# VH-VL binders against Protein STK_02290: the designs that were tried, part 8

Target 1, 225 residues: Protein STK_02290, of Sulfurisphaera tokodaii (q976g0)
Amino acid sequence: QEQLVAVNELNENLGKVLIKIARDSIANKLGILKINLEDYLSSLNDPILNKKGLAFVTLETYYGNSTSLRGCIGYVEAVAPLKEIVSKAAIAAAFSDPRFPPLSKGEFDNIIIEVTVLTKPQEIDVENRWELPKKIKVGEDGLIVEYGILYSGLLLPQVPMEYCWDEETFLAETCIKAGLEPDCWLNNKVKIKKFQGIIFREEKPKSEKILIIKPSEVKCKKEEI

## First folded at step 2 (VH-VL)

Design f06 (framework fv_flanvotumab)
Fold by ESMFold2-Fast, scan of step 2:
Structure f06 (fold): chain C 225 residues (1-225), chain A 123 residues (1-123), chain B 108 residues (1-108)
Amino acid sequence: as target 1 above (225 residues)
Amino acid sequence: QVQLVQSGSELKKPGASVKISCKASGYTFTNYAMNWVRQAPGQGLESMGWINTNTGNPTYAQGFTGRFVFSMDTSVSTAYLQISSLKAEDTAIYYCAREGYSSGWYLDAFDIWGQGTLVTVSS
Amino acid sequence: EIVLTQSPATLSLSPGERATLSCRASQSVSSYLAWYQQKPGQAPRLLIYDASNRATGIPARFSGSGSGTDFTLTISSLEPEDFAVYYCQQYNNWPPYTFGQGTKLEIK
């Protein structure tokens, strides 16, 4: 009975709504927008937004010619409707990412918001762990590394494209993100999961134009030079 | 202060059952998998499997399915090994062992061991 | 199943000598190999994990080396308390986490 949002049912108009949910949720917590957030979310009656979904919200500080990471939080369990997950992820990315101080009102007009909607992560099962790089495709897959309760790391599908990584480097970097050694993926107690996604991103802070990005379309930084 | 304390030795007849306890102290029980290791008299160490202390899910090595049950009780930080329909070949010392922690890092090696529980099966 | 073979089965040495114990895996275990010491009537004690890292409280005279299929435990200068049985263990593939058969280090 639980239905999950599929990435192929998301279009430009829904992407704009997801970005708006993220923007409005942050603005509400900053006191810029004065709404009852529960009433706001309950007013959104699109059937797709009311399906359970998985999403990350990424915030980047915008400097005109460049950006820098300002926050990134998401959810990989299908516990709430997509609209609620995006709202919670946006608030968490802005105020609860432990790598950064809480977002201030003065920063609100200088961040870009990116929402990545994910498919359900699937564990990669191989007889020989040296086959793991062959079961992963840079430009298609994001990765999750899990070891016990304390060690987990996730890298979105666009990350290895941005950093020009191959599949083995992608596995190693996800291990490091989890707080483990780069060859952690060879350890069969370490759980490796993959997922796919679609990215909706503001072109610039508060832009009306929302970019729809497939991970395979993200340019390698070395190619851009 | 980190320690695993096992229940005392057991003498059982063939066909009986036994339940061994392994009580953890000095750390968060649910953060570390608990393994069970068997050592028959004069023999080496044999891995039996492990239990995920976060989820309660056991994983058994081949040859230890059926008669062997791993369980736990988080409220008392205790893992259990139950052996049913005991056979003479089950005579061994049974150890619980934590998948480890050293110098601020988790490790799959077994860093803390219980003292062992001798189970003797004889008529 | 990955089989670990330890050699020699018995090593006879005197205090002050260097001990070298070998562990060979039937297939690669990368660096996911541990060494344990067991004295009669006692539980095993972790010495080395991830092939070369000393566990907390383990004296500097113990060191591990190797990767893939060939591993060595070295005790640079034997103390009387070092005469025990030593086991290697792999944790690369599950199940099972295979132990070697042990090397007995005995006084000459």
Scores: ipSAE 0.000, ipTM 0.403, lowest interface PAE 20.8, mean pLDDT 85

Design f08 (framework fv_flanvotumab)
Fold by ESMFold2-Fast, scan of step 2:
Structure f08 (fold): chain C 225 residues (1-225), chain A 120 residues (1-120), chain B 108 residues (1-108)
Amino acid sequence: as target 1 above (225 residues)
Amino acid sequence: QVQLVQSGSELKKPGASVKISCKASGYTFTSYAMNWVRQAPGQGLESMGWINTYTGNPTYAQGFTGRFVFSMDTSVSTAYLQISSLKAEDTAIYYCARGLDYGDYVFDYWGQGTLVTVSS
Amino acid sequence: EIVLTQSPATLSLSPGERATLSCRASQSVSSYLAWYQQKPGQAPRLLIYDASNRATGIPARFSGSGSGTDFTLTISSLEPEDFAVYYCQQRSDWPPYTFGQGTKLEIK
């Protein structure tokens, strides 16, 4: 269907399915799981998984008490059903992230998989850019800042909750993340987009326990210096 | 409440044909693959293959091509196994089983089994 | 084809004892291994999937462990209803997704 996945449609059971899709897609590419991936995906008939969606898949190498980034790729254009996007993002995170070598078969049991599902980023258009802080909501919205092809930054919706930012600070920090000045959001040549999101994460490699992170539930930590 | 109900036992002569049904209820039929598993007398479990209930595409394990046909009817939530040109070696209990999750070949629900006896 | 070898073929124990059943794969199956219980005259019942995850409704006394080629099913304290045949199954190889030959758990 041509409808987009809403964050409030996703529950813990669907989160487990998304993690499973990511795991199985990577395992299939590694030759650990030998399935017909197209038939696998076509058998997923949950209406929510068949709506167009956007997702990032993050892989982290697990060391017991710590992790390190091993791959992260996502899609912010609604070009395919969520199930296909998660599968494609997982494969890309494992084998096509240019920061890392392709994932080896021996690493498969030692990575944590995290799937972040996003709503479609919507450009925020205002006549007066000083109104932008009133068009976003901390605890609900993530932000994307884009300026040409060289400057882009994304902050997930839980980030401003963790750092106790208000909406104006959130805009400024996303500008900084994009490599721009903190007041970049006042420049009408800079595109500001908002999206919502939800994170599903393995507690440890291949754990049955999947953590679900809702941005509004994130405690204010004030981890800033 | 997931339930898989299979048709009753069959006694056939060599060369005959048999069609076993597996009626699913309590879930969306097209969301899970339907698998077929055979158990010959005194033997272990043997995977025969599966049918993708969304596309209708069957996949057969080696040794189960030709005489074995997996089919389905979505309107009645039923999967079928047809065996043609029956041989004595086909004597077994045939189970249908639902994949644990989407596209999975781990089986969370099983039919009660259908005994097919082929004897002269 | 990946071959699964279960050991022992038969395990004789008394209620209250701990049972340990092994399944060895001829090649790595990562964690794509499941365990089933089959009682006489009944269909198999899923116990454990993906090596260590208990299926819905399965008592806590059942646990699975292992990865790669060596897997174990443990029943911490046997109940009378636990005496059955146990099968492991892998789903990582191309069809057929194979089962082990079974371990019969019987009363001593």
Scores: ipSAE 0.017, ipTM 0.596, lowest interface PAE 8.5, mean pLDDT 87

Design f12 (framework fv_flanvotumab)
Fold by ESMFold2-Fast, scan of step 2:
Structure f12 (fold): chain C 225 residues (1-225), chain A 119 residues (1-119), chain B 108 residues (1-108)
Amino acid sequence: as target 1 above (225 residues)
Amino acid sequence: QVQLVQSGSELKKPGASVKISCKASGYTFTDYAMNWVRQAPGQGLESMGWINTYTGNPTYAQGFTGRFVFSMDTSVSTAYLQISSLKAEDTAIYYCARDEYSYGLVDYWGQGTLVTVSS
Amino acid sequence: EIVLTQSPATLSLSPGERATLSCRASQSVSTYLAWYQQKPGQAPRLLIYDASNRATGIPARFSGSGSGTDFTLTISSLEPEDFAVYYCQQRSNWPPYTFGQGTKLEIK
């Protein structure tokens, strides 16, 4: 049976397991951990982890009081169990994000790992496209913009919080992310989808303390600086 | 051949400081973390933490922050443990150990350095 | 922190006998458990990693088993050189990597 992981099923203990899956998958690829990854994942018997899920893994380089993006890859199709999706996303974020060189062994202890588990994206239907900003909520929703086969962009729900965007700005920035004009959301041939998520994040590199962050709890950069 | 050679035993007075060295050979020093493990007389093994030899960043187990400092010198493939303001309870054998698998799985150990703190 | 409890504290056996040592974790460590041997005056030596894999150069008489919270180290037929203290260690969580208190094998 296909069952999707619901965000509200994920607690602190499962968040710790997801971060550990991400860490171990990257460590195995770096040769730091010598395991058979398929056997490792098969040994994880939690029923929630065996449900199909969607997730992004974000890696940030840690500088003590600040961080910088080091990799971010995810999957928005429910094609595999959550444990496999997190493992695959972690490896891709570390080694296959085209914005960055592959992660080296020396960097492994100096990155923060963040796992965002997503709900399935749902297309937003509106009679009047000017109503789109009223159908999304900064602090709850992430957005996907799709136009034809060549243009697509995704922004996670924490992104508009970090940048202090309102709903119209969020739509415009997601259009830009897709390679389109900022008013692309007014074009009825453009598909707008929304999804929700929950964030699990290491407090510090390799920390046993895993933070559970709701997108609404992410602080605006303007207020922190 | 992989080898970790530690500095010799130390006898110190309370309040003094000590710096223990661990010289690595037979592998690329920066490819593996260096763990520090303490063993008090007649007691078991206690993990103190490790240092990432590529970045120089130390990670300390709870209870080993402040007076304990992990450092290294890549030019001589050597890791260091410094203990300041020595107390009687710091009397122990201190081991360095290579972390081949980066999760504290220590495959090669130094011979140990005995630190005795007495008045 | 994950606490590892080893039993028995002391095991008195003769050469040729089978030794069974237990390690129990306060919470699941999956298979991320290692066993070490320490002889008097020596550094610890890795015997078993990831619950059941023998380290390079370790004799076939040593075997490990278990997963989750319950682990066993077995020595099928004790040699005189096997009388030592044995420690289990978990690496499931990052800091700290905790050790059990040890089981002492001594000659009967």
Scores: ipSAE 0.005, ipTM 0.481, lowest interface PAE 12.2, mean pLDDT 86

Design f14 (framework fv_flanvotumab)
Fold by ESMFold2-Fast, scan of step 2:
Structure f14 (fold): chain C 225 residues (1-225), chain A 124 residues (1-124), chain B 108 residues (1-108)
Amino acid sequence: as target 1 above (225 residues)
Amino acid sequence: QVQLVQSGSELKKPGASVKISCKASGYTFTNYAMNWVRQAPGQGLESMGWINTNTGNPTYAQGFTGRFVFSMDTSVSTAYLQISSLKAEDTAIYYCARDYPEYYYGSGSYYDYWGQGTLVTVSS
Amino acid sequence: EIVLTQSPATLSLSPGERATLSCRASQSVSSYLAWYQQKPGQAPRLLIYDASNRATGIPARFSGSGSGTDFTLTISSLEPEDFAVYYCQQRSDWPPLTFGQGTKLEIK
């Protein structure tokens, strides 16, 4: 497992397995499924799932015509195989996202699960900080902003698409997410990293149809009136 | 003791509707999904889908949308299957079956307890 | 959808003999496979779940094995009551849950 999962290695069948890992991990914690999770994960012998990986799991409550965020947790350190990272992220998104109460058994059939697999973040280093907007691409890149050990913020690559941000706005919003001023990206002491990703999403709660979404395919959201 | 008791056999004309009941006892009705499985004469088993007994939301397998409706009544611990605009091809034994409680709830589980089956015959 | 193919379609044996029934999946189902027994005029009965675990009340002569795409149900010594139709079922792919076409075990 010295190799990191590449986004282009992930196909529809693997995406379906990743969603299933997330579903089964949450179901096990809720008592819906009674398994030894370690043995379950050990039974998954696909070489790609056994490479170190980086992933976020997003949960949304489904209302038929609309959804609302219910949890989102992920990992950007290559510390475990992708199968284990997805399992841990799913459990954390359901039960340990501090913005929400722990997921209840009654909600399980009404959430949509989304797994975003990430490439390794790479620092963008420029001599002139005003060139940073030209070194990132909305529809391709997610961003991380770091300042010291206390200030950090991450936005997934689909986020600037959803809000129709340009590259400069994307940098500013990621600074705000880190707890910094919107022009933080001009400060030489602030570290800016970019990464790419691929999104696997249930069409509806528990759907057999798993969507493969490229960030560039995400449309702008408008206020619902 | 877990039991699923289904309504009796039905003989219907094409174009009529039928509503089959499945009454559960011996467990908490809302803690387990209820599945529906069809078996045409001389044929094998065919999953139709299930209903989430906590929310009332049905999930239909491909081919079982439109004319087929899953519903339930928590007050009497009963699940229902309604078939409208009956066709000769709907002639079959219809089973209700409970999700296996140790497995994925309502979505891809095994069937641990079964009703006795309801024969629906559609003939002119 | 995952297609399950059972073989043989019919197996003719005598009481006391060993029965071996096969189920092959069109793609991997890991260990998420169950076996059911159905006697004429009766509802199916769960025999084996997660490839190798016996369901409650199922006699020790029934055993399951396999993983991935190839699964086997074994009855070590047939009793007269074991002559029935056997179905495999997968839960690796959610809806639809799919069954094999069945293997009929009949008296020789």
Scores: ipSAE 0.000, ipTM 0.409, lowest interface PAE 17.0, mean pLDDT 85

Design f15 (framework fv_flanvotumab)
Fold by ESMFold2-Fast, scan of step 2:
Structure f15 (fold): chain C 225 residues (1-225), chain A 124 residues (1-124), chain B 108 residues (1-108)
Amino acid sequence: as target 1 above (225 residues)
Amino acid sequence: QVQLVQSGSELKKPGASVKISCKASGYTFTSYAMNWVRQAPGQGLESMGWINTNTGNPTYAQGFTGRFVFSMDTSVSTAYLQISSLKAEDTAIYYCARELDYYDSSGWGLFDYWGQGTLVTVSS
Amino acid sequence: EIVLTQSPATLSLSPGERATLSCRASQSVSSYLAWYQQKPGQAPRLLIYDASNRATGIPARFSGSGSGTDFTLTISSLEPEDFAVYYCQQYNNWPPITFGQGTKLEIK
């Protein structure tokens, strides 16, 4: 019965530390910061950082007035302390996201780092599958769809806000992400899980000002690209 | 004043070992990595690798594993380069160099202060 | 590893003239390029870092420019003490840190 990080434990000071862990981990891999990463992480003794947690790290290239996605990787298994998960996710987002080439040293000062800490996913239990849209709240919940061993898809809580989806569209898009048909959520053999999250984001590259963003505060885009 | 002072020149026979010292002063030794750079007679500069002075962990460039050992002693603010089983091709001036302390992202891999160099001559 | 190629190998000029030294990288090093000066019998001295920033104590006549793969060191008006070997160095991709082969600046 391991303790997991709760969303209400995450404050501004902790958000700054999580961003610093992500930035220092990437800097270490780029050779910008010459530390022993294991010793660095072991020196972090905050009780919350030492609780098991789940997190995604998102990197965006900064152009002053706009940003573009540069990497995004995360972990949804509570198998390591939050500090280690954020470090691993940051390195993976920078160097192992298959959509992008590995991050170069020259890009380090031009990326924004965002850390999303997740609550443990919980299966939604309903008697009638048509009630599922009523058990999900856009602006609060992220979704996971699972079918057997091979089919799984996850969308973060900010995603349906960014794309202006309602709850039924959110379920359908998560089914598609899992490699299933958009009505997969009506199949009683498909598991639907929900989770919450909180977002910590640099105001601009390497900024000491860290924004705390709730998914409900993410602006809806006028249309999908 | 930041200063790096290296041990004196060495004349060795093939198969011998040599240990070069680099004594730092004027700054906090453990706050800066120490690099080693080799220059063979009439040739350019060749990076050998570096040692993290905070952890004591060395990183070697390709070609400098095995016979070459980086070490340090924080109590005397000194870094060491040991070369075992010396070969004629090891004849060179060996420099220690401190990394530049300017910006977090730009200072790493730059050498702002250098030792005076230690000539190692390997001849029979 | 990233290969740095310097040109020319030797540059013969007189005091008062402008010197232009080139360094080309085999792949992009962004702005993570430095220049060093080495006088006979001395250790190298850092002149320029981050392609264009002068190190502490370096005279204003030394300037650097460039990004990506093409870099230039300029000495606006040569002094007698400037005749030396100049090395470029990348620190974008390491280990290993790599140096160019050097440009010898000699008096005409």
Scores: ipSAE 0.000, ipTM 0.428, lowest interface PAE 14.8, mean pLDDT 85

Design f17 (framework fv_flanvotumab)
Fold by ESMFold2-Fast, scan of step 2:
Structure f17 (fold): chain C 225 residues (1-225), chain A 125 residues (1-125), chain B 108 residues (1-108)
Amino acid sequence: as target 1 above (225 residues)
Amino acid sequence: QVQLVQSGSELKKPGASVKISCKASGYTFTDYAMNWVRQAPGQGLESMGWINTNTGNPTYAQGFTGRFVFSMDTSVSTAYLQISSLKAEDTAIYYCAREVYTYWGSGTYTYFDYWGQGTLVTVSS
Amino acid sequence: EIVLTQSPATLSLSPGERATLSCRASQSVSDYLAWYQQKPGQAPRLLIYDASNRATGIPARFSGSGSGTDFTLTISSLEPEDFAVYYCQQYNNWPPLTFGQGTKLEIK
């Protein structure tokens, strides 16, 4: 049986490869790079990249000293090798995030690419829903909220750090992300799942410098920019 | 407008503990992480780590785990540095400093725009 | 850990002269480098951030340049108040944040 990629197997060199897969997949779709994507992915022989994995790709528009969200899509089921998941997530983040128009060729040199590799989400079991904030750690955990087949929301582990949320606020914001009321986490019909991750991020658009970020190292959003 | 005011100098014996305060005013305390920087006599600046003022979570630089504890009290907009089991080598001026980010999202891009006046800790027998 | 090496350790000049202070990083810090001034008995003061941007209230005679591994702080015409210790600091790779060892600018 195939093993799932563990977060601790990923180093700076693998992070650079993951960013390159994301960048090249988007460039190919935009016609900037002329490759057969299937052949490209098949040529990647690293054993870790060929293990099943879960990942999100986040795209941010770069403005010199600030960024803004431009796309974010990922996969939370281990259905394909990590290399394929990152490629698919990158294309989906660029062209299929319903919050944004498809990424244009002119934007390609002005986006920062970030890849977050996830552990498998696990449902949090509590007898008393008021204990949920105690089962979650800001700086370590990302959250998924699911209600039936129509309502779901996910926030990556760096998000509550960036926005300076405590655990209760994080639960409420994830409920809102799912399209539910902020107290949805108190409803026993709502599933709450947590996961961990590691972040690889371009320093600047198309930078050769790739940052490795633990969610706990993401600092609070400032009042002044 | 922005001001960081630290507690007064301390003279301690080896093995004692000390708790230094850094009181912030002129801005929303929880919006900016607070860093601690050490300067031994005649030496340069050394980053000790920081505390997330919104969550209370500290991050320590290598060499500052164990005996050093960052904490805070949001009700009085104050950050604290506690040093236990004091050694002669802990003799230094300790500064608190407010962080500024260059970019949003990653939080790895940070420098210090406002500094406390420093607290001298002297450890001698 | 990124090591920052400042040179010279001590620079002796007269008021009116140009000062050029160097900071070299052991690996690239892009442009995520700040410069601080520290006068005796005082806390450090931010001069320059992002390698070349002057902080609010800092006189135009102070300028920063460089990227990657080589950085320079220039004071175009020294005033008596400029004689102090100057530190560079990188914030591209953290933790840890690292400072250079300092350059002491003293009157000749």
Scores: ipSAE 0.000, ipTM 0.419, lowest interface PAE 12.2, mean pLDDT 85

Design g01 (framework fv_greziprubart)
Fold by ESMFold2-Fast, scan of step 2:
Structure g01 (fold): chain C 225 residues (1-225), chain A 120 residues (1-120), chain B 112 residues (1-112)
Amino acid sequence: as target 1 above (225 residues)
Amino acid sequence: EMQLVESGGGLVQPGGSLRLSCAASGFTFSDHYMQWVRQAPGKGPEWVGLIRNKANSYTTQYAASVKGRFTISRDDSKNSVYLQMNSLKTEDTAVYYCARDLWGEYFDYWGQGVLVTVSS
Amino acid sequence: DIVMTQSPLSLPVTPGEPASISCRSSQSLLHSNGYNYIDWYLQKPGQSPQLLIYLGSNRASGVPDRFSGSGSGTDFTLKISRVEAEDVGVYFCMQALQTPLTFGQGTKLEIK
């Protein structure tokens, strides 16, 4: 019954709208914009943006030739329309990521915003845990590791591409992200889920040019000349 | 910039032999499976065989039509993959491509191809 | 061996109009991991084949978003939302579920 946004429904124009939602939500919270956010979101009538969706917003500080992570928060349960999820994730990434202080007004013009829209995570079932690396694909899959209620970690599909990880390293790093040992994926009580996604990213801070990126298009440093 | 450059083609008589080479540049060759695919004049592509990477013990697989006659090998120090073709038949006439594969699942990048003609 | 059958074999289209190509496999290409092991390639006149779509629906690097792949099991479709002149060539589906890897016979897309 629940109809989720499919990643293949999203085009460059919708990606621009998602980035704008993220930008405007953060600007409103910083007092740079003075809008009623609920009225703003209600004005967005695209049927795709009104379907339930899953998304992460990533913020990176821009230095011209390099960037560094500044915040990253998302939602992996289909609890609200995509437009609302992106708005909430953007605000949370800017102000509620416990790894970083809240974003200041002075930083707003120096961050790159990236929105990743996700498919519904599916648990990977295997008889032999050593088959897990064969059931995931770097360049396509993101991973979630869950152990009980207290331990959970997620890595987006572009992360193993950026760091040139293989599938086994990707599993180990997701375990570490969850607060567990690197070999946690061998434990039958640990749940491993995978998902796919599509990435929309500002070319540079506040750029009108929005990049549409498949995770497989993120080049590993080893393949660059 | 990624490149795959094939060489070693030409005209050969039935029963003869040829060795094709494919030189790779612009990516970490040793991490990838390599494929050989051929295309006969006016026909679609036909898979010839593959060779896996070092992590998978350089194992090879072949199409039934070439098994026992063709051998795939690689030299990671030279970023090259090879196709040794023995006991050539007229039906082996084709453009031969090497291609980069990710995990035996899809052909990410193809070379320009090299023509092999088997005729008297 | 898995047999791949494409239709139509010839596809004349007017620029700006949509195009659709079908591919059928003799057995299911859906693996227990949830992926359909089908890929789509385009061969432009005088060129090597190039990857368009992998694992059913994933667009390859540099491929315009007007190309999309869909389907599951034995029936698959490649769609071009708006055909451009540069899209002329022969389209092939390929299964990678099991060796030998096998291709469809091809669909030649031509401008009317």
Scores: ipSAE 0.000, ipTM 0.382, lowest interface PAE 23.9, mean pLDDT 86

